# Ledger of designs, part 11: VHH binders against BTB/POZ domain-containing protein 2 (btb2)

Target 1, 284 residues: BTB/POZ domain-containing protein 2 (btb2), of Schizosaccharomyces pombe (o74778)
Amino acid sequence: MSMNSSTEISQEPSIMKPVSSISSFVFNAGFLQGTFSDTTLIIKGETYHLHALFLGRSPVLLQKLIENNPKGDVHYTIEVETEDPYVTKESCLFVLSTLYCDSPRIPAEVNVCSVLAVSDLLGLDTLAFEASSLIEKSIRPETMESVIRFLDPNFEGLERLKMGMYPRFTSGLFNKAIQVMYNTLVSNWNTEYARLLCNLPFEVIKDLLESDKLTVGASSMARYKLANEIVKMRASFRKQNHIEGKGDESVVLAFDEGSRGIQLVHIAPGAESRRKIWKATSVR
Short names: E, the ipSAE of ESMFold2; O, the ipSAE of ESMFold2 at other seeds; V2, 0.75 times the mean of E and O plus 0.25 times the DockQ between their complexes.

## First folded at step 4 (VHH)

Design s11 (framework vhh_7n9e_1)
Fold by ESMFold2-Fast, scan of step 4:
Structure s11 (fold): chain B 284 residues (1-284), chain A 122 residues (1-122)
Amino acid sequence: as target 1 above (284 residues)
Amino acid sequence: DVQLVESGGGLVQAGGSLRLSCAASGFTFSSYGMYWGRQAPGKGREWVSGISYSGSNTAYASSVKGRFTISRDNAKNTLYLQMNNLKPEDTALYYCARKGYEDSGPEWFQHWGQGTQVTVSS
């Protein structure tokens, strides 16, 4: 038996004439103009009018489209909940637009950390890895605060944590950033690192300045001088910004090998007065 | 001219291991991130793993994380993929690609090699 298996091509009118490329039409008519939108996507309360066919390129959105397939209606409504502050409307618009492109590129105008956050949220592995690689290339003294704040927003893990946010894509970035900081701190502490060093918690600054990975000079005195100036800068910053510390920060000389000849100490307010009162009581 | 030559594929039993290699030439290997991708017959291309230009940052598709390890030797201009605990679902043509954000082409990565076939029998 002979059968003709050919299917007729739709004769529906094009939005543009003459007909543009598939990529150009999909991006311009589909994403930018919202022509024939069949899906309402809600991310952090912001609404996007898009197309199930293109959103299906995201494994996360595809799963949500399958789970929320409307019975007897052709319009989808799906929601992605997140509390991630790096997921912004601008980053969502860019990342969602990549689903309407064959080969998207991250423009300089979009925050690359936010692109990583949204790409991770939507399961877009190639875009997430591209964003991560751009972050790695950007790690230098001038960008260090932004990178560390992105990877460790509470400034808790400088030497202790080896994983950051979005660990599938950032596992090496934290170590790279810390290594760059150790290599460049001495030359840049009073300039590019000044704000970061003032904002770091005492325990983190202690770990940083006592670390054998921080190359200052051959003598403990060089490390003492550096640490003392940084502690003074931190004290001035707290005073200028009316920030109440838990106590005074200080640097002392020490001869423990692990501390490289110095030790940072944090003295609670009135600690010496309390010891003096106790001593007076103990002799009566 | 960019050249990528994949090798190390073959037939292996489920639960077995293979190590793939990609020999790169025609560009400054140490300046580019690299990818491993795969394509099973009748399916689209799937990203498997990526490694940064320095080797400090790596990433994996969820389907292979914990089983595959990507690495590179910049002195030898060679990319590697160590594949452990192989499953029948890993059967595909494996190819390496240069991460091409700076490339003028339409894809972020460009596959220039013929690939190496991995067949996992159950």
Scores: ipSAE 0.253, ipTM 0.670, lowest interface PAE 4.9, mean pLDDT 79

Design s12 (framework vhh_7n9e_1)
Fold by ESMFold2-Fast, scan of step 4:
Structure s12 (fold): chain B 284 residues (1-284), chain A 122 residues (1-122)
Amino acid sequence: as target 1 above (284 residues)
Amino acid sequence: DVQLVESGGGLVQAGGSLRLSCAASGFTFSSYGMYWGRQAPGKGREWVSGISYSGSNTAYASSVKGRFTISRDNAKNTLYLQMNNLKPEDTALYYCARDQGYEGTPEWFDHWGQGTQVTVSS
């Protein structure tokens, strides 16, 4: 709302209303057609013919444009190197196209994880956060394995899962995933959830089952029974799929206040540590 | 009929703290992600922080990371921004925005409220 009531703009009505906006022209002629391209952008060996003016909306690309040619009186050539497998040609095309739009939207058919990867790479914080929010909304028992794999594709363990590969945007996703797992563990599982529990790293299962956030009734034995069932299921799965681990997974009763009456351990056959843990636990 | 009303701004000394609030109405608050943005005099709009619909996922602009904390109370339909160790560079009009759901981003040129002014003296 204009607060200057004395301001008057004299306008004569147009014969016809405009057919297209500047935004439409910029997207269609600039991005889709490559009209008056002045920049060659190379990402992961793929070449894109674009415009410095619009690429400058990315802080990362702007920095590279300034460093390589500050005057812009010749053609620009800039390169972005990455080893990230989520940075694909399709995701790059989508994310780069958003630089030619004033109100970008992430459509349902795009790979949201790949959009996050490219947005993070190019310093597009708002788009990266929107992608992360869509990933969070997609977290349910059926998508859990995919989310865990996205957060830790190299199987580095619990600390990587907590941060994710793009920590500025992914560090909250594991907490959501864990909450969905807590809720699912106290209900009847489908075959997909049972398979997920068998495929998760030991450290994740240990953290999940030892957590005080997991409420499995008033009896401490209820937690032991649930954990033992899961450990048995995981053992059967490893035998059926010929998977060799660091040792047998086991559930023991624990005395320490930090535990919720149980502790998950890796025990080698005949290991001394098994007997020590067993004897150290409270005997009722 | 979406309404967002920001409050909690004011004048504060460098190194001080402020807590901003955004009261939301006209939509199911718990179903939407929320954002804080700011605009300093003579500058464009800047994204400051975002929080997911559940509160589990948060993100911050690098300029405020470690100093600001975004949170929400879905029972009260209220969004918060706790601002610590304020700097003169944080002087701006602060406003909240709702995401557009699964397809879209908040409109930075059109905010739903009037915003709340934060002025940090040196």
Scores: ipSAE 0.012, ipTM 0.535, lowest interface PAE 8.5, mean pLDDT 78

Design s13 (framework vhh_7n9e_1)
Fold by ESMFold2-Fast, scan of step 4:
Structure s13 (fold): chain B 284 residues (1-284), chain A 122 residues (1-122)
Amino acid sequence: as target 1 above (284 residues)
Amino acid sequence: DVQLVESGGGLVQAGGSLRLSCAASGFTFSSYGMYWGRQAPGKGREWVSGISYSGSNTAYASSVKGRFTISRDNAKNTLYLQMNNLKPEDTALYYCARDLGYSDTPEYFQHWGQGTQVTVSS
């Protein structure tokens, strides 16, 4: 009743195992496994066993290899000294691994600021620029404090903020941050923004609050109220943290061009002696 | 289909100036960083300059810093490289490229255009 059908099964010869790509082999055998390591690299006290051929892709490491082994002996030992806190073992491992790749990508999990720091340290300009570009794209109200602290971790002031710690790659970031602040300071106000403003240099606060680019209410009084609130907040923060200033910051509302009714808001360092925001009418 | 078309190259005397253009199409230009790279005769590819998606951040190779200026016009989907005080060493085929989110050395620089030739005479 029930019949089985027999089918002829063609036995295909096994396909020869494909050779791994140069990139895959170099990354796995070279970087991950340390096969035929000929170089001992020391960065910030951490030791890495790597390969002169691939480290030579870094102009900084290439120069150190030439200086420390001009005879071309079988083993190299080179050291890169740094006190930069953004240079971490994790960031070094990632950046060094890019020397063993032909098209590496900065993963979302890696600290991009740390990647920039190590890339700058090792003269990897393309990687440093890509890291800087990612930082610029990440600038928003929620990341603003982190970016500002990255640019000026030692509170050196406005010139450091404008340059950043890696000027060839970070000098544009503060300008982008200020543009974001112009557009979001009022609309996205929160405790993080308030804390950030307390720690910014006086000159930055002055430029920010006096700028016509800052989105505030149409009247000079709206700008004055905002500026006065921020100045009071900064004064309270300084008192709570025992920070001495060159006098108290103050806000001046001035009538510009008399007859035209235009008013200007000025932020002044030090004590405000007198302020006249309107003219009192003489009483008979 | 991503397309990048470089133009503005030519023959120029040392000390002269040229402005290169790169017309982009097939992608949202304003969402990507852009690069200029070059390849001189008998040499590998060299990264020259980069600009962020907004134009707020720029970077330059040490060999061109102070002489070249990268800029972009997002409304026109165009990237520019203003080259001043040109030297014979700047003779190369110049390429524009889109930032793909990869981190490469200049030897592995990727380009999407055919390039524009710059020749600087003595």
Scores: ipSAE 0.000, ipTM 0.317, lowest interface PAE 16.3, mean pLDDT 77

Design s14 (framework vhh_7n9e_1)
Fold by ESMFold2-Fast, scan of step 4:
Structure s14 (fold): chain B 284 residues (1-284), chain A 122 residues (1-122)
Amino acid sequence: as target 1 above (284 residues)
Amino acid sequence: DVQLVESGGGLVQAGGSLRLSCAASGFTFSSYGMYWGRQAPGKGREWVSGISYSGSNTAYASSVKGRFTISRDNAKNTLYLQMNNLKPEDTALYYCATDRYSGDYPEYFQHWGQGTQVTVSS
C-alpha cells in the first residue's frame, strides 16, 4: 500500500548506508562480513559461514538444507565431500559469492577450470557452462597443456579427452583443442607442445600425426620427418624419466591413398619385422 | 541494444517435435555463447541448453538430454533448439539468452527475449 521513507537498516551504520542497493548490502554485509549467518558449510575441511536463503539458489545445497530442516535446528550445518583437486578454497569463495549477487561475472584472476569444478559440484549449471565456454575461447598453443591436463589429468587417452572430467560441460572442448593442434603443431612441437607431446598416450600421438587435417606440408617425407622427431623426443623423455612404455615407438613410411604417407607403430620386444609398405629410395 | 526474437512454439501432442529459432541482433553473435531457458507456469526459470560461440561445445539439462539438440548459424545470427519426443512437463515459455564473455556485457543473462510458448498435451 503506502510507501514510507523511514525504512531503518538494522545493520551497523558503518556497513550500511540508507541508500545502499539491495545487491550491495547482500554482498557486503551478507557474504563478505557474514552478518546474521545461519548456516555452516564445510567443503574439503574449509568452513564457510553463510545463509540458507542464498545457498538455496544451488540445487545441491538446497537439498542438503532441506534434509537438515527436519532436525528442528535454528542453525544449519551441511557438508559437501569431494576429492577433486580443482575444488580450491579460492574458487569456492568465488562460486559461493555468486549466490549473493544477481549478475555474477568470472573475473580474469580466478582459475576458470576450478570455477567449472566447483560449479559442477554445487549444481550451478549456467555458471559451469559459462566457465566451459571461457576455457574453449582460451585454447591456443600457450594454454594447450593446461587444457589437456584439465580434460585428462592422468593421460588416460582419447576417450577421457573427448569426455573430460565434467562430461556435461567439458565434452566438446577436445574438438576445439585438436583443431588448434592440427593448425599449430609444426610451429610448436619442440616449444609450447614439447612437454605435452611427451606425456600424451601413444594412441593420441598416432591419431594426431596420421591425421589428414594436420598442416605439415604436402610431402610424406615432411610428415615423416616431423613424426620421427616427435617420436625421438618421446623416447628420450621416457629414458630420462625411467618410464616403461608398451614397447618402442616408431614411424614407417606407408603408401595408402588415404593415409598421407606415414604410420606410427609400437614395436614390442621380441616382435618380428614391422610391416614395411613403402621405403624411401636413393636419388637416381 | 541487444534484441532476441524467439519463434517456433505452439501446441503439440506428447511424443511430437518442434524446432525453435532465436534471431539475434545488436551484438557480435559469433563472439558469445547462447542459451535456451524455460519457465513453466508457477515455477522458476530453468536452464535448458547452452552452446559455445563456435558451436563446438554444447551442454544440456538432465531433463532434456538426448531429446533436445541446440545448434547455431553464425552467418545468419540465429540460434536453434530441435525438440524431439516432447512430454507434458516440457510445457513452458521458452526464451533464448546470451551470456557474457567480454567486458562489453557486464550483466549475466540480462538480455532475454520475450519467449515463445510451447504447450504439450497428453
Scores: ipSAE 0.327, ipTM 0.702, lowest interface PAE 4.1, mean pLDDT 82

Design s15 (framework vhh_7n9e_1)
Fold by ESMFold2-Fast, scan of step 4:
Structure s15 (fold): chain B 284 residues (1-284), chain A 123 residues (1-123)
Amino acid sequence: as target 1 above (284 residues)
Amino acid sequence: DVQLVESGGGLVQAGGSLRLSCAASGFTFSSYGMYWGRQAPGKGREWVSGISYSGSNTAYASSVKGRFTISRDNAKNTLYLQMNNLKPEDTALYYCARHGYSSDTYPEYFQHWGQGTQVTVSS
């Protein structure tokens, strides 16, 4: 603590390591060890002993520090309340640690969705966008269900899927998911794809399965079989997850008005799956 | 190496519009997310907007959401920022930056690589 003193302090060489960088010292002594902590931060009941100077790099935490200025006390106590299940102790530790370093990266062992949640909560826009970009790059058939659940964990429907739970950063992720679904179903479809579609709202399923971009074989019967399997899996999924107000879904064969003789797969909530839709036939 | 050249700034009255461009070279543009940032006189650098490598995902700072639109043309290696309903508070040097992550590369710290393009909004 004596920077300009001629007084020598006795220290053993084993304790005083070679000169570390400022960044290394700040991260190790400040964040990891909590040395000279001046702030108690409480997030979702978890307590963190940190430093106002570094927490001030978060615009949200900076505002809370200013509002909770004790005006005579040198210690800060601030709280961030959230019901968000993606805000975890692990993600908080990682995100808070980024405030103590120059070049943070999102490591593979930390849940990227949780990093986005905490970054959004704390107003760390650059980190939140980096997390969102990593999520977009991770969208594949095998990760699809996890992404859809992340965007709409309460099954609120299409608008929530389009926005996601963190609209400033998750808007557009669903568009990438839909593109992956089109490409996957066109390339190679089977019953495993039907399982991935169980969490999607009816409107999205209808659009996907009726789309001209979807080629699932040489016949309308292949499309009908796939659609029927998806509808059945969706019904089972809704019962298992106690989703109310969805009604029953069904698949019927229909003829396009502009395409005489071509059979189309038609999906309708509550309609009879065994009914055949007939259109007027014109002879020219 | 990485080169980013910003253009399209200028003096505009409040309520006006400007379109900024960022010409990229020296890397595979279509493989990286891109950002727009700004720095007002006497203030720190602030993130404004971001766009994913494919263009499927965009994000905006709360202060510009609804007024600014980020877009990209991967065939031309160019990033754009359409700025509508400009306010005096938008006066700043605007710069573009590459996302600090790629599929094969360690994430790099966000930095301003060029001289930027000055935007001045009069009242």
Scores: ipSAE 0.112, ipTM 0.607, lowest interface PAE 6.2, mean pLDDT 76

Design s17 (from a06 with I102D V104Y A105E; framework vhh_7n9e_1; at its last look DockQ between E and O 0.55; V2 from the best seeds 0.00; counts 0 for: pae O 6.4 > 2)
Fold by ESMFold2-Fast, scan of step 4:
Structure s17 (fold): chain B 284 residues (1-284), chain A 124 residues (1-124)
Amino acid sequence: as target 1 above (284 residues)
Amino acid sequence: DVQLVESGGGLVQAGGSLRLSCAASGFTFSSYGMYWGRQAPGKGREWVSGISYSGSNTAYASSVKGRFTISRDNAKNTLYLQMNNLKPEDTALYYCARDQGDAYEGTPEYFQHWGQGTQVTVSS
């Protein structure tokens, strides 16, 4: 049978192949093989054998190399301390490899959030910006929980979400995330967003569900039904996980001449000053 | 072909302001993050500021934070840098650049497209 995918590789003529480019030699012999390594770099307990000349492209590593300038020996040992869980061996290997490249690109197979964490740690502004841009482009229902957890891993609330953990590069990401959520919440609240919505602080849920930007339908009743289902889901989650000390969440329909709104009310268990809003006086 | 054309540089006294523009063509401007870099005599190229494809996220070098504002007009394919409270240390040739776009498969290196730059000189 004829195999359409069969390709024969022709032999190269007796003409000598050009020597490897500087970039190819630096990456392959320097980074991959560790040839003529003069620096031992320790990040989060992992050891890397590298070169002071190329590490000097990081302002953070350059400063450490200058401070650890021992007399009589040119071998350097420097350490970068971090407790950041996004700083991983895989991300360190990738980011350190970019110091051995001109104009590096972030590949699809690396964790972009981890690349941002390491780039920020090492003062690599261009690479950190590239990573933040890729994170923003990745925001969709399937990635929303990962992005929100990256911005606010301990679910501290709205102020943390607005800054993110690397505020110089992440402070605008929540604005994009919340816009995507406004447009996709109705279709994803009990699927892609279910776990996320159960973990988000009350203030974030309140701001999300009360927003005029949330596409839920024209009637206040459609918004009330959606909000009530989400609050019910959150209450079930808290009960199943024995989360006490936080009050019951409730959806209250505020009435005025303009048929204004839905108010999400957080009611502390056993609180004597529980409030119900039956009618709002119209003030415009 | 990707083309980036910077303009708006000039001579200004310390404390003054300038607004730089970068006209982009040859690619879908609204699909790429953009950034400004600069190079002063005796220094290497340094990153100044970046803005995401949507304009929702911006970032600044510590040396310019609070003084410079990056913005974009996707309808006009134009990137801007508003520079306030200029210092002699801001004297440099200013370049705009396009980010990598999407993640890729393969080698970690690519050609970065740079414009010819616009000169900013700040007198003391």
Scores: ipSAE 0.754, ipTM 0.893, lowest interface PAE 1.1, mean pLDDT 81
Fold by ESMFold2, look of step 5:
Structure s17 (fold): chain B 284 residues (1-284), chain A 124 residues (1-124)
Amino acid sequence: as target 1 above (284 residues)
Amino acid sequence: DVQLVESGGGLVQAGGSLRLSCAASGFTFSSYGMYWGRQAPGKGREWVSGISYSGSNTAYASSVKGRFTISRDNAKNTLYLQMNNLKPEDTALYYCARDQGDAYEGTPEYFQHWGQGTQVTVSS
């Protein structure tokens, strides 16, 4: 200050403008507007103008900042490449925004599966686990198909279903989905679950229908009838969609432990498909 | 009010084991996922492990996977962390936290509830 002091002091009063809270300023001016951004971040062809200080809260982005500017230049350009279809612009915006606030919470309007995918990509383990917990709580007949597709988007089969695409966070979801199906299959097999059951691997259908955890009436005949209806539905689906080379499926009565008196049988492609019915196979 | 109370910390030699507990009250414990986190002196907080509300899904930080086991007893409203083969770098204040529960609509509430923590010190 160049102000002087004397016996009389006549100076214009200082006026302080109102300021926003630091957290509000950081989020609005920083994240939303990109003010004073020092980093160009590219994810799947989308560009984000952001701040290295906040991006460094992601261990993945921190490593890329270090690798792409080892001399400490004042501007960073970093790229994260992925072919993951669950990594979307909307989910990237949400997940990146969490780096600019203290207590992020996943809102209902974002796709939680995509949040998990982006969180895993960026090494944000707490947020990824939060997303997986929300997915688990959301498992019900109306959401079951979307959850199963998220676990196995490329139709790889049972081993992928058990792990999901992000095993650190998704490895328990399939078992939970199956537990929900044990309680909801009988009332939903031809409605909410119809398409799902047609697309599930045979081994999953077999395990589901043979399990003692599935309650289907009081007798093995009720279970036999339900299993036959599902097998018929799967066969009709393959025919309607011109899916060939998968062979046939059938249900026989069996006296096996844990199967509740039935066995599902798959006749591999190339076997004589005109044989549709099998005799009972296990007596103990 | 939500209350989380950690216990079971202490001083242990490298290679030793400890079992941490987190007693929960003030909310329906079985409806929420739970976490363990840790904070070394002068360092930021690190997520350690999480367990879903039912206990069917668990996750671990890479630095502790294979050595630590998270579990819960919904009948006792208690979260546990079994820590084996402890290393000096595991020295930290360990705390438990509750997840957000359901997805929210509208203005978010504060969702993170933390205990005061229990100190774990691993000597070489």
Scores: ipSAE 0.310, ipTM 0.731, lowest interface PAE 4.6, mean pLDDT 83
Fold by ESMFold2 at other seeds, look of step 5:
Structure s17 (fold): chain B 284 residues (1-284), chain A 124 residues (1-124)
Amino acid sequence: as target 1 above (284 residues)
Amino acid sequence: DVQLVESGGGLVQAGGSLRLSCAASGFTFSSYGMYWGRQAPGKGREWVSGISYSGSNTAYASSVKGRFTISRDNAKNTLYLQMNNLKPEDTALYYCARDQGDAYEGTPEYFQHWGQGTQVTVSS
């Protein structure tokens, strides 16, 4: 299965080059210029003039090429339909370009989440996984909100967060994000994480703040104070944005066997005592 | 001086199991995602499965999902593929590969990091 790399062109300086190498000609004259294009590809209303031979490297596009030209006519017209907002012209251009070269790299200026979306759409599993790996490596306080939004762009909740919108490639990203938050929440909750924490499902907030993996000061009172600040921030956010039907949230002290802890409580809309804070006390 | 060496292939009857290994050297294994690919005789290369640098995220081709499990041991610099319920269609040369790493990690495009492969043949 070894590729014969001995035939790869050399890009040494000081040598007068021929007009183009095969790989350079394919990319520049083929992809960039559309020379000898035989296919009109339409994705989300954008038109691309490309080549069936190279598009056939996508299993999705290959199927469409076969279906649209059983007689072997000269020109193909194929369409890929999607309403996915992460499928953009910029990401389509990059992903389609990868069909014209070997082992392309995802450049820093391209939206990796959109690359994943287009790669999944076109059945390019290696590229989709590479994009997912880059997203995982990029998870930090400054990027956390955009990663979480990518996993659950429509605010569907915990089950969507766990899987993401492209489950074959995104199913592990939420767990990694939570791992990062355990070590960065205290320093970022009211800054980089503020909007994110206001939009996360209650179940996620509860699990995060009650977890012994979260490092908060030396005492249960430090954790209680932090949890209260976050709950109040979430309530203020819902009021300011006229978000209804979510009920109330509160933090209570919880004790067992003489130790102190916290419990986050959700009171569903219309439930008795939704305007009250309940505390469980077991201190001797 | 990146080296990837696959092992664990062989002959097995349909429905059987095999475990492939890929020993990695010449790079910081724990910094890179890894994947398995395969190539049947006379066919193109097919991506099989991938695993992120930490092992936290895995992905599978639809044809192997539920039957194959990718894993890694970063302390031993080793990548694994557990293959269960093997079918004749799984017959191929299996190879491991390193992903390209961070968006700012550059390798020249003309250097590719694949192993030589290990043959898996599924009979009956």
Scores: ipSAE 0.160, ipTM 0.635, lowest interface PAE 6.4, mean pLDDT 82
ESMFold2 (binder alone), look of step 5: mean pLDDT 82; pTM 0.840

Design s18 (from a06 with D99S G101Y I102S A103D V104S; framework vhh_7n9e_1)
Fold by ESMFold2-Fast, scan of step 4:
Structure s18 (fold): chain B 284 residues (1-284), chain A 124 residues (1-124)
Amino acid sequence: as target 1 above (284 residues)
Amino acid sequence: DVQLVESGGGLVQAGGSLRLSCAASGFTFSSYGMYWGRQAPGKGREWVSGISYSGSNTAYASSVKGRFTISRDNAKNTLYLQMNNLKPEDTALYYCARSQYSDSAGTPEYFQHWGQGTQVTVSS
């Protein structure tokens, strides 16, 4: 058995293991002070003076270093091109600093969504997933709109929301967001969620309001009244902002004769979908 | 004291499947994100897949996306990796790891694991 196959540090042959004092020196002298810099990295026109050895921890940067290996000059120059607005100077500094660091922690002052964007750009899969996990844990009424806009900044619709802009890491976030909304919609629909609910696509509103998971009280009438209020808010918003839409959204109580009484509140995008309801009653 | 015990590895033909398990103890399993990593002969450690504390969010390395599925059972304190369509390039020692912080998961480079890992060998 080759020792090179071991993943346990203590099983490797007779070489010294990294210690915290070395990691501290590498971060302070290498990253912060730029001592013995051998690489110029350019991201979105911002220049960073760094070290090939540590940048090689990024598979994307490693590939660029290999492609741009200097033949006579001992200095590397590499560029990462991106138009991603979430790739910011502040988050690039943070993410690049993690390459010089033992056990980095994402601080509250750094935009976690931007950390995910830069980590994805540089192929730092573990850091990208850690950022995604932190976003998931942060989903609350106060952060909901920011998370939804991160998943779908151009308001393309439900499929974009489900995948997000970085599908390898963001495709689970919308499901978590909608679960939080099931428990918090009633308390927040006309406050924290008002603007968000006006901008969400019809399919999301339909799924939220018709879901058995939505905690809205014991009766179909309570759900019907809430749905009516939200639909009226959405209609007012569309009128004020001249948003082209397929007719008026409507809320209908569907009475299923085959299953004992009012089965579910139905949200319809206009007259056409109302024709699918075998029988409907109205509640004030 | 954190303990992670990997199992389910073995010798398998290319195109075959294996399911790996990681039994966790000594911490509140449901409060931490979990990861699978691997180390192939002559290579450094490689991140394979991650799963959030709730199981609602998962992520995969591009080399395994569509072939591997990570999952967890918080009631059993167990992490799983279903590996399908295995390739010789998947030959490695596989280990599970816990995120360093329950409130923040920003430290993936120094995984905490106490098991020996489980060896996966894919023959051509």
Scores: ipSAE 0.322, ipTM 0.709, lowest interface PAE 4.3, mean pLDDT 80

